# VH-VL binders against Cytochrome c oxidase assembly factor 8 (COA8): the designs that were tried, part 36

Target 1, 167 residues: Cytochrome c oxidase assembly factor 8 (COA8), of Homo sapiens (Human) (q96il0)
Amino acid sequence: APERGAERRDTAPSGVSRFCPPRKSCHDWIGPPDKYSNLRPVHFYIPENESPLEQKLRKLRQETQEWNQQFWANQNLTFSKEKEEFIHSRLKTKGLGLRTESGQKATLNAEEMADFYKEFLSKNFQKHMYYNRDWYKRNFAITFFMGKVALERIWNKLKQKQKKRSN
Key: E = the ipSAE of ESMFold2; O = the ipSAE of OpenDDE; V2 = 0.75 times the mean of E and O plus 0.25 times the DockQ between their complexes.

## First folded at step 7 (VH-VL)

Design qc1 (from q13 with heavy chain Y102K, light chain H31D; framework fv_pabinafusp; at its last look DockQ between E and O 0.29; V2 from the best seeds 0.00; counts 0 for: pae E 10.8 > 2)
Fold by OpenDDE, look of step 7:
Structure qc1 (fold): chain C 167 residues (1-167), chain A 124 residues (1-124), chain B 112 residues (1-112)
Amino acid sequence: as target 1 above (167 residues)
Amino acid sequence: EVQLVQSGAEVKKPGESLKISCKGSGYSFTEYWLGWVRQMPGKGLEWMGDIYPDDSDTTYSEKFKVQVTISADKSISTAYLQWSSLKASDTAMYYCARQGWKYDESGPFYFDYWGQGTLVTVSS
Amino acid sequence: DIVMTQTPLSLSVTPGQPASISCRSSQSLLDSDEKTYLHWYLQKPGQSPQLLIYKVSNRFSGVPDRFSGSGSGTDFTLKISRVEAEDVGVYYCSQSEHFPYTFGQGTKVEIK
């Protein structure tokens, strides 16, 4: 039985955006769109006096960003591949070549492409549902920790004020 | 790197108003108290007051409470010290300084980083 | 206001010799959490003050090991084990336990 070559799933390279913010920046920076995901990465600022809660929030944001980048990189790759296969198959069925007489890449009409989009969306519907669910869960967690960090900062300030008043 | 950059030297007449600035960089400007310290010529250091830039909460030394106004613009990471009417006795070097703290500390803070100072000269 | 008294007000030291500056507060600087908020600053000639020691004995970042702080309650000491030419300036003790924050008179350290 011929060993079915494990189709190397072309996983989009985990392209850590090589965007380096200026060394003196005290703010989060937004990089250029990633070439695979088309999402703009955020470089998160690390404060000198980062609390454990702030650190946890930062890590959650980073993990969520990485998750999102990977999802869309893979989705875009899959979409591009399937789109090309669809076009090739339809052209072949029509007895048309991949290139026009003028040497241009043969394309399908808008109606034919509409069928592709419909099929693609249908096929990937469950995947998108899971993505949306997980996206909400992650963002809810981030928002929750943002609230906790805000409360921590308020509490720290109040302690400082109390000490100033007692003396 | 944490830096505090102050506005340049000022020469004024008695009765004039003045506003000097201190811009913070290299840290979260809104999370640290910023103090102002006066040093008269050939004299020691005097704490004037401080501000918390996030909500502009301000504390003054009793000596300076009526003499100056401390303010901040967090959008540009800048604190200000202002006089409505200068006196000859206001001639001094003025320093802004960050009040350093650690997240596990609940106590009063120390001045860990200082601006380069702003010399104010008030002469008739 | 808390009065911070430094002694001496002027000190001339031979390079390589030790130096000691005393600072006394008019009230205890110990808080309810058993932390003492006494700090030392150095102002070099023509420069801004810089933090040397915070909370009695903690060296600030970049401060050489030849600097040490000690004390408790109302009596504090800054020691320089071997004075160097770069140590010339005015040293200030400061308290932040009581409002308003106050500084000592300063101790001028010069090289002989």
Scores: ipSAE 0.642, ipTM 0.835, lowest interface PAE 0.9, mean pLDDT 91
Fold by ESMFold2, look of step 7:
Structure qc1 (fold): chain C 167 residues (1-167), chain A 124 residues (1-124), chain B 112 residues (1-112)
Amino acid sequence: as target 1 above (167 residues)
Amino acid sequence: EVQLVQSGAEVKKPGESLKISCKGSGYSFTEYWLGWVRQMPGKGLEWMGDIYPDDSDTTYSEKFKVQVTISADKSISTAYLQWSSLKASDTAMYYCARQGWKYDESGPFYFDYWGQGTLVTVSS
Amino acid sequence: DIVMTQTPLSLSVTPGQPASISCRSSQSLLDSDEKTYLHWYLQKPGQSPQLLIYKVSNRFSGVPDRFSGSGSGTDFTLKISRVEAEDVGVYYCSQSEHFPYTFGQGTKVEIK
């Protein structure tokens, strides 16, 4: 059964939340959202036997997930860091402290923040365009290999049937 | 961890129906052929037929194809062997066995893991 | 159907000595794919059969190296280099080259 004991079948990528899937599973498993990337990791099942093509597909999916997780974790952290730096810089220019008189964190209003959002979007536009291009390329490759695996399964079964019929 | 667990022994009378089961665990049940083998008391082994549970593609030995039905329920990883009308000559031990993996160049041609067997006794 | 004939039908072996079982098919098991689908199983007393050797000479996982298989065409041999107490049981050869798949009549191996 997928929930029987033993060992983890795969490891979490570096820099990703340390969610640990059920120790033994016969199926791919989707975990909770990663706190940094906000993406749900897939925990891939490694069957007892796996064809070279099936292994290549699984590794490609794992690599794509790791790439995607890393991209969004980095983007989210960069956004948060640059947002706070922008706020602190603008408060300093206005001669204000980082805290209000009541001790609350000082903030900027929506009009003041609009400059930050515009600047950040403009600054990262090319990076997001390259991400989208690479995302499509990776997903096309994965779909292509899924088709190859499906054909391999059909042909393998056909070969086995032909052997049974040839006698 | 590959395990094939068969249903318990059966004592039946001629003319009765019977369905025995074989539950596979510890492997991808739908990606392996599963065969049935008969062993009459004090005798050798006889291949009866097999099934590919993913699509229920079934092959029968000519000797058995009218006498039994092989089926599977892939949702519960279970294969079945059934008789509509038992005869005394059906008294035997019946094994299920895993035949082979979809990518193995050997194909479904040998039995790598076997169930514990189900003894069927048919007597008047 | 291909008849698989085993010789001897019974074999009594002194512990630690070699044993050899022959299997002859009623027609050649040579295939155009250059592989021969001849296999060996052991059924220990009161147990299910277990795979020993597949495709003439390949040991199955967990099978000791004292078991070896050889042969071609119609004549095949299983050898046990040193018989141990756990090797007692009935040995079957089997072919899956031609439909229907068939087994030999068995060779009972016991310790004297």
Scores: ipSAE 0.000, ipTM 0.552, lowest interface PAE 10.8, mean pLDDT 82
ESMFold2 (binder alone), look of step 7: mean pLDDT 90; pTM 0.936

Design qc4 (from q13 with heavy chain Y52W Y102K; framework fv_pabinafusp; at its last look DockQ between E and O 0.23; V2 from the best seeds 0.00; counts 0 for: pae E 3.0 > 2, placed apart)
Fold by ESMFold2, look of step 7:
Structure qc4 (fold): chain C 167 residues (1-167), chain A 124 residues (1-124), chain B 112 residues (1-112)
Amino acid sequence: as target 1 above (167 residues)
Amino acid sequence: EVQLVQSGAEVKKPGESLKISCKGSGYSFTEYWLGWVRQMPGKGLEWMGDIWPDDSDTTYSEKFKVQVTISADKSISTAYLQWSSLKASDTAMYYCARQGWKYDESGPFYFDYWGQGTLVTVSS
Amino acid sequence: DIVMTQTPLSLSVTPGQPASISCRSSQSLLHSDEKTYLHWYLQKPGQSPQLLIYKVSNRFSGVPDRFSGSGSGTDFTLKISRVEAEDVGVYYCSQSEHFPYTFGQGTKVEIK
């Protein structure tokens, strides 16, 4: 395959940094924000000699990303749904229609919307508490496997050097 | 993605010194043995030696052991082959090549990727 | 030093026909890990060598399946099931079981 040799970024900003020089050959990359979660997905690099342990780590990181994107996609939908319901309920209580005289959606002022934001945070406290707990648990697992992968790579490097000597 | 780029062709006179280079990219330079192979004009391939770039541990073919020096600078992913005093018989194409392996296979005993070659011509 | 002997040293092949190259080593290439360290390279005209087959029969990435390797001990064969114009060049067997690593003298393949 022809190569120019210049450093290349597929998306900006560039993703993660690992022991894997040159940078171009070793880097994950970050895609555009997901429509529903507003999170930028990481597209994980698959190295030439990926071990079973390295593959397990990569899949764990992928699964954690999917879980995180699903959570925020669901939260964004819930937020939008509950916001609309709150506005509708408050307009109905005031005896107002859902649209202004000019046909635009009727809305609430910032002071009135503050009540919604407070109520939404209160209703979702437990959900976010469990999310934070699970995020830390997943982060710990990923960090643990990163340590194991680092040790494996050191051992494999020494092993491969020594295999030549036993010729 | 794996690429080995060698320095350009050289025309030298007998007795001169020379250092040619091989720059690796697209892989972890310090995790693979890198070898040098000579091909004299119209002849086959000869293994000269190799180097473990991480610590510069070097293995030489006995034929070439006192004739050349193999070295590496891991900070720039570059290996070198050098002569202190060239002879007309050193006229040849010189290749660098990576010694490959797979995780679930035995060690780095075959040359999977090769540089483009550096032609060295020694004449008076 | 292990001597690697190729036969034939030259062959002309009609396009689309099979070709076979033999390689013999002066000693067994079987390693203590029960693998055999015999490899095949192709050097096309004006190019650097490229790996075709490693450890007797394993095709390297991107090598067409018309190339196959076989053999054991000291006797090895590279076969091309259907020779194409792009297959012309010099084929080398090599061993990496014993220092120094050595190559066969090469087999030139050309189109008849």
Scores: ipSAE 0.249, ipTM 0.640, lowest interface PAE 3.0, mean pLDDT 84
Fold by OpenDDE, look of step 7:
Structure qc4 (fold): chain C 167 residues (1-167), chain A 124 residues (1-124), chain B 112 residues (1-112)
Amino acid sequence: as target 1 above (167 residues)
Amino acid sequence: EVQLVQSGAEVKKPGESLKISCKGSGYSFTEYWLGWVRQMPGKGLEWMGDIWPDDSDTTYSEKFKVQVTISADKSISTAYLQWSSLKASDTAMYYCARQGWKYDESGPFYFDYWGQGTLVTVSS
Amino acid sequence: DIVMTQTPLSLSVTPGQPASISCRSSQSLLHSDEKTYLHWYLQKPGQSPQLLIYKVSNRFSGVPDRFSGSGSGTDFTLKISRVEAEDVGVYYCSQSEHFPYTFGQGTKVEIK
């Protein structure tokens, strides 16, 4: 039985965005779009006096960002590969070469490509449903912790103000 | 690194208005009280008041409550000290200072970082 | 207002010798949280004040070990174990237990 070569799933390299914000910045920075995911990474600021809740929020945001980057990087790679395979297979069926007489890359018409998109969406429908579910769960958690951090900040201010009034 | 940068020295006449600034950097500007401290020539330090930049909540010393206005613009991390009508007696060095605090503390009641000071001279 | 009284108001010290500054408050600076809100600042000639000690005995970041604070209630002391030339300036005690926040008169430290 021929050993079916394990298709090396070309996982998109976890390209740590080489974007380095200015050293003295006290703000979150948005980097250029990642070459694989096409998502703009955010570099999160770490305050000197970070609370445990703030730290938890920051980590959750970072993990969610990484999750999104990986998902879309892989999805874009899969899409590109399948698209190219589809084009090649259709051209071959038509008896056409991969290049036109002018040396340009042969392309399919809009109608033929519509079939590809429909098939691709159908095939990946469940994957997108799971992504959307998980996206909402993660963002809900982030929003919840944002609320907690906001309350913590209000409470800290009020404690300070109360001390001023008691004297 | 936490830094407070104040506006330059001012020379004014009695009766003129003045607004000086203090820009914070290297920290979350909206999460610390920012105080103003006066130092008259050859004299000690006097706390004037402070502001919470997030909602512009202000506290004044009774001595300065009617003499000055403290304000802030959180969008540019800047606090202000303002006079509507200067007096010769307002001649002094004015410092902004962050009121430092830790999460395990009951309140920020020490000035951990200071601006370089703004010299205000009021002369006829 | 809380009156902060420093003694002495001027101190001339030989380099390498110890120095001591006393600060007395008109009321107790002990808070209900069992913390004491007394602080020390140094203003070097031509510079802004800088925090040395917060809450009686805690050295601020970058402050040398030769500086120490002690005291309780109304009586506090700043000690310099070995005075250096860079220690020249005016030292202020400050309280933040009672509103408004107040400072001592300052103690001028000079080198002999």
Scores: ipSAE 0.505, ipTM 0.790, lowest interface PAE 1.4, mean pLDDT 90
ESMFold2 (binder alone), look of step 7: mean pLDDT 91; pTM 0.939

Design uc1 (from u18 with heavy chain S54Y; framework fv_belrestotug; at its last look DockQ between E and O 0.01; V2 from the best seeds 0.00; counts 0 for: pae E 16.0 > 2, placed apart)
Fold by OpenDDE, look of step 7:
Structure uc1 (fold): chain C 167 residues (1-167), chain A 123 residues (1-123), chain B 108 residues (1-108)
Amino acid sequence: as target 1 above (167 residues)
Amino acid sequence: QVQLVQSGAEVKKPGASVKVSCKASGYTFTDYWMHWVRQAPGQGLEWMGVINPYGGSTSYAQKFQGRVTLTRDTSTSTVYMELSSLRSEDTAVYYCARGYSRWEGTFYYFDYWGQGTTVTVSS
Amino acid sequence: EIVLTQSPGTLSLSPGERATLSCRASQSVSESYLAWYQQKPGQAPRLLIYDASSRATGIPDRFSGSGSGTDFTLTISRLEPEDFAVYYCQQYGDSPLTFGGGTKVEIK
């Protein structure tokens, strides 16, 4: 049995954002939409005195962001590919060329495209359900760690105030 | 101490592929992006691409798109660079380099380098 | 792509002399995101300067970086025998990351 070459999943290269935050800034920045996912990445500031809990929160946010970027990049690629195949197939069935007489790309009408969208959503329904589930899990975890970090910061501020009163 | 240890020298024929490894130690592997830079004999440095520490997202220089693949194994703290369709012009020393930035997801300078791997492409 | 031009290509100096290396960018480097590296024969590059003027950890005070926009300079105030090497500038203000062609500092 010929070893089916592992289909190199063309993972859409998540383009490194070209956005450069101001060097003197100390807060997170939102970049322009990614060309593949169309999601705006957050550029996370890395403080010099980051606590282990803050670091864990940052990493969880970063990982979740990357997960989202990859999911939507791949979904958009799949969508675009399947859409093109659908259009080509339907045009061929109609005996129409891929280009109009004016040289424009032949398109399907809204009703025909509605069938594509319905089929695409049906086909990807489970994938979207799993995505939504995992999205909630990740965001709940992030929210939980945000709460922990907030408490840690409050505690540290209180300790500093006590130390200043004792001196 | 931060260390990047690369695999040994490779000799390949034109059209073949080469896979170079870079094992990281002395730091949290998942905290830094890893870049690859090559240097042809007597030439300057050329950036090839980068891989992130989280989901394996990659970005490549246009010159290497379609030929280079970066992967990582978190369990072994190892990054791999595979270059396919090798040509004589691909004869170079290949370096892995740890990328540093104050801003996650932005561009990087290189604070630590591997020792380099010599790849020779000869007929 | 930002092209970095280094000058001179070769700098011949004696120990104890001052070295001044130039790196010019084809367009403005955002936020002065420029690094300098030293490379000795048969070795990997070593980071010297980042953010145009910030000295990397363990780098001697004789190394200094300056500049903004399109023009950057690496200065070695007093050359030591171990400073004879090739020096590269690198920008990280835009993709793709690019290096200069290098300046060789050699002994006169």
Scores: ipSAE 0.429, ipTM 0.795, lowest interface PAE 1.1, mean pLDDT 90
Fold by ESMFold2, look of step 7:
Structure uc1 (fold): chain C 167 residues (1-167), chain A 123 residues (1-123), chain B 108 residues (1-108)
Amino acid sequence: as target 1 above (167 residues)
Amino acid sequence: QVQLVQSGAEVKKPGASVKVSCKASGYTFTDYWMHWVRQAPGQGLEWMGVINPYGGSTSYAQKFQGRVTLTRDTSTSTVYMELSSLRSEDTAVYYCARGYSRWEGTFYYFDYWGQGTTVTVSS
Amino acid sequence: EIVLTQSPGTLSLSPGERATLSCRASQSVSESYLAWYQQKPGQAPRLLIYDASSRATGIPDRFSGSGSGTDFTLTISRLEPEDFAVYYCQQYGDSPLTFGGGTKVEIK
């Protein structure tokens, strides 16, 4: 009968899985954008037979995600605060109030805002340089361990194939 | 936890200079402008000036223009305030205070203050 | 520069009473960029209110700010023993930054 191994996970009728619960999912899954960082978090799958090398890789990926979330959450808050400060300064120079007569916040056009964007990036150059350096370091480490895990899995397949051929 | 720690009390003669330090910790030093405010005995608060630790640019109150100099050392996260040509009216407690602004012409309120440094000018 | 005048100079009240402190500006404070600080003897000032009416982190709800233009008010709804101190207003709507002269809130 085709139902041997009855404890297998359910599949969708049309060949596409429509539901994979977070705690019992067989794959990593991506959540909604984080309120502060605007990044979508990955929720990592932990396989039952995770090797020490696979665990190291997963922890590196988790740590890298946390680091990235924290960096962008802080940068987004800083960006928002400094943007408002810049708009306030330029409106004062033009003799305008911070709010329109309707009570809504006054704004600047895209060309007026271009100076802010250039200055913000320039002033944050050093922080972004260190972020890029650390990003490369973390991604090279992750890639290195991905290679080691791939080789470990190939080796395990070869050991299984050798045992079957000898019998 | 954000902390601003200032150097100890100073006693100076008229005509001398004083240099007060303010060491910052618990945050990214270059993200926030540092202000200096003084308070004479029994008197209110008086703003002296501000430094942007990122590039070292400064702005001073007109009363202190030419007498006050603000500098910083990013490697030690420290701001320095030097006041020259001291007179007895400069006797006061001097505070460093953190304000958030990274743009010229914009300042905000002071969310963290140093403990204060007493400077006494007498002959 | 914007001159801030605080009144009264001294406010003598008992615990449990409502305190009302005034800060008047010599010209309109842009966008109500006005803060209030508390200072106890031998201590640095502590931020209470920013943007005229927003309470700083960790400040009890008995402290409230109001006002716009040239007239601003700090209100302490029910004085606690720890609230007896000197209070300063500060404007950051125009350069240079300026402080008011202070209002001392004292027992009796």
Scores: ipSAE 0.000, ipTM 0.471, lowest interface PAE 16.0, mean pLDDT 80
ESMFold2 (binder alone), look of step 7: mean pLDDT 92; pTM 0.935

Design uc2 (from u18 with heavy chain T30E, light chain G93D; framework fv_belrestotug; at its last look DockQ between E and O 0.02; V2 from the best seeds 0.00; counts 0 for: pae E 16.8 > 2, placed apart)
Fold by ESMFold2, look of step 7:
Structure uc2 (fold): chain C 167 residues (1-167), chain A 123 residues (1-123), chain B 108 residues (1-108)
Amino acid sequence: as target 1 above (167 residues)
Amino acid sequence: QVQLVQSGAEVKKPGASVKVSCKASGYTFEDYWMHWVRQAPGQGLEWMGVINPSGGSTSYAQKFQGRVTLTRDTSTSTVYMELSSLRSEDTAVYYCARGYSRWEGTFYYFDYWGQGTTVTVSS
Amino acid sequence: EIVLTQSPGTLSLSPGERATLSCRASQSVSESYLAWYQQKPGQAPRLLIYDASSRATGIPDRFSGSGSGTDFTLTISRLEPEDFAVYYCQQYDDSPLTFGGGTKVEIK
């Protein structure tokens, strides 16, 4: 479960290789953090002999990444907008200017900002609860298909050994 | 797609009241505040007030305080503007307009407008 | 109350020309909380620019806005036939929300 959006990282292979051509890359690639979501995208390797099961797994991982990227990009933008609106509202209620005498943006003290954080988290609690549920559902499905792919590879290896015995 | 559909044209006599509806669709009704703006023939735009549809709280321009009442029905995603004690100078096109805000005292630009409702006060 | 004064009242130009519309506020508009709207006869206003310089969804690149405290400008870099309309600025810094008196952009 993420504690504070854009802070969560997928478990991904530790290496990336730029020596392979992009369309025939030998490994999954981990890119820099996305500007809006702050999540590192994975660029998935597509082998030439990809089985239907392997394709389903890759597509599920791609779809999950897109869903996750979009969720946190939207959440981060909403958080930023609502935070500035809250600060503006409270400064105007107090009769204060939006900038200090030094020209920097005025802000609220920690006690005042705590009201915003509490309200934002409370209002978004159910949204985050459904996100967590869906995140676990997606990751359970991915893990399940990873297991099926592993079993498929073992099965294919055993079929090749059986052919060697009969030859 | 966001849509704001207003009720039809009204003809009223001085001293009467008018109630204009604005039905919202295509978005979460409670997440956006609904403003009312009028435009007299050949004149510019004049802000009348705003309602927060989530709690029903309102804020009115001083000129209309006591004459305008904004209400909403969250089950039908509809805002109502009632203007009482009508005068001939209240003849105008009345618009509902959507603005984002979640905090009291915060006001926003209007990204979507209703088609307008002509209210004519005569005779 | 923040009074917005638009100038000129009428701007007579030909298609292809650059239009510059001014909006002056009676007091500083915080954080550029200023929008521009276009209105054609018989239609509701259409949002062009918000936060002084941000283009609304679907608005062509020829529309741009800028501002400096009490002074805000809408620029149409190259007028198209469909751009001849009335333009209003609006501040949303303080209640009551107020609009400028409008600038009519008409064909010379």
Scores: ipSAE 0.000, ipTM 0.480, lowest interface PAE 16.8, mean pLDDT 80
Fold by OpenDDE, look of step 7:
Structure uc2 (fold): chain C 167 residues (1-167), chain A 123 residues (1-123), chain B 108 residues (1-108)
Amino acid sequence: as target 1 above (167 residues)
Amino acid sequence: QVQLVQSGAEVKKPGASVKVSCKASGYTFEDYWMHWVRQAPGQGLEWMGVINPSGGSTSYAQKFQGRVTLTRDTSTSTVYMELSSLRSEDTAVYYCARGYSRWEGTFYYFDYWGQGTTVTVSS
Amino acid sequence: EIVLTQSPGTLSLSPGERATLSCRASQSVSESYLAWYQQKPGQAPRLLIYDASSRATGIPDRFSGSGSGTDFTLTISRLEPEDFAVYYCQQYDDSPLTFGGGTKVEIK
């Protein structure tokens, strides 16, 4: 059976946030929560004279953000789907319809839903462990490059001060 | 130096498809969004669409939705624009343009342009 | 979409004169999200101004951009012979990206 290549649903570019940063802003901005992941995207500032190290840091931050967005978008979708299936299954087992006599969507009580949450967490435990591991790895890498960029900026400032003293 | 080199002029019949290439050089290809803009003879500029650095995300102007396809090949640093169901009104010079933004992925002006590709649609 | 209207359609001037080109938006555009381009016959457009007033690299000081909200202006303080071209404004505040209809600066 040919492995149907997982169509990387490249998330459509998050809707052009109509957020207009101030003209003089030289820092990153936080957008509204994404509709799928519920994570707030960061809009990264691109300096005119971005160093290769700054560029590498920015790219790593972007990749990490995209990774997080995709993970949580998929997780939220899976959760919603499985939750709905669980509710439908339990209602059917009880001989209850999907709608109440008042026409409202039938729901399970908190105790019944607790079983779903426990099962969902158990089923996804390994996935969450891998996510957490990779999250730490990515963030450590980002922090490391942040340190390098900070050192580079200090060095460049010192060189500029020396050049001004020599002229 | 940043360069965008487009494929040569094309002559097509109505209903055919055209695929124009834009080869980029002189910069990190994977860092920039690429746009396509066309210009009919004696007319203004018209934005067609954009493709992200990975090639996995595209956005098209509504007028071209369903007819235009943007793709990119990182190995050759080339972006492609395919326009299907060609009409006489599609006779234009087509430009690839590198998008620049202060805020990545949000807003774009065009700092570098290809030389343009003339596409003529005639019966 | 944001419609950009440029005026005048044609501007006839002599070398050494001041050129003032207008670009009006159908709705308010952030001051940071308007660009100006120059296009000569048979050539691709060239970026002149970005963020309404920032001059692109290699653009002479005689070119300046100003404006906010719905009204933007490109000024050429002293026209050189090479400045006779078509000029376009472009907004990038909202999708789709849109251009003005252009202003032709021609020799009188």
Scores: ipSAE 0.106, ipTM 0.692, lowest interface PAE 1.8, mean pLDDT 88
ESMFold2 (binder alone), look of step 7: mean pLDDT 91; pTM 0.941

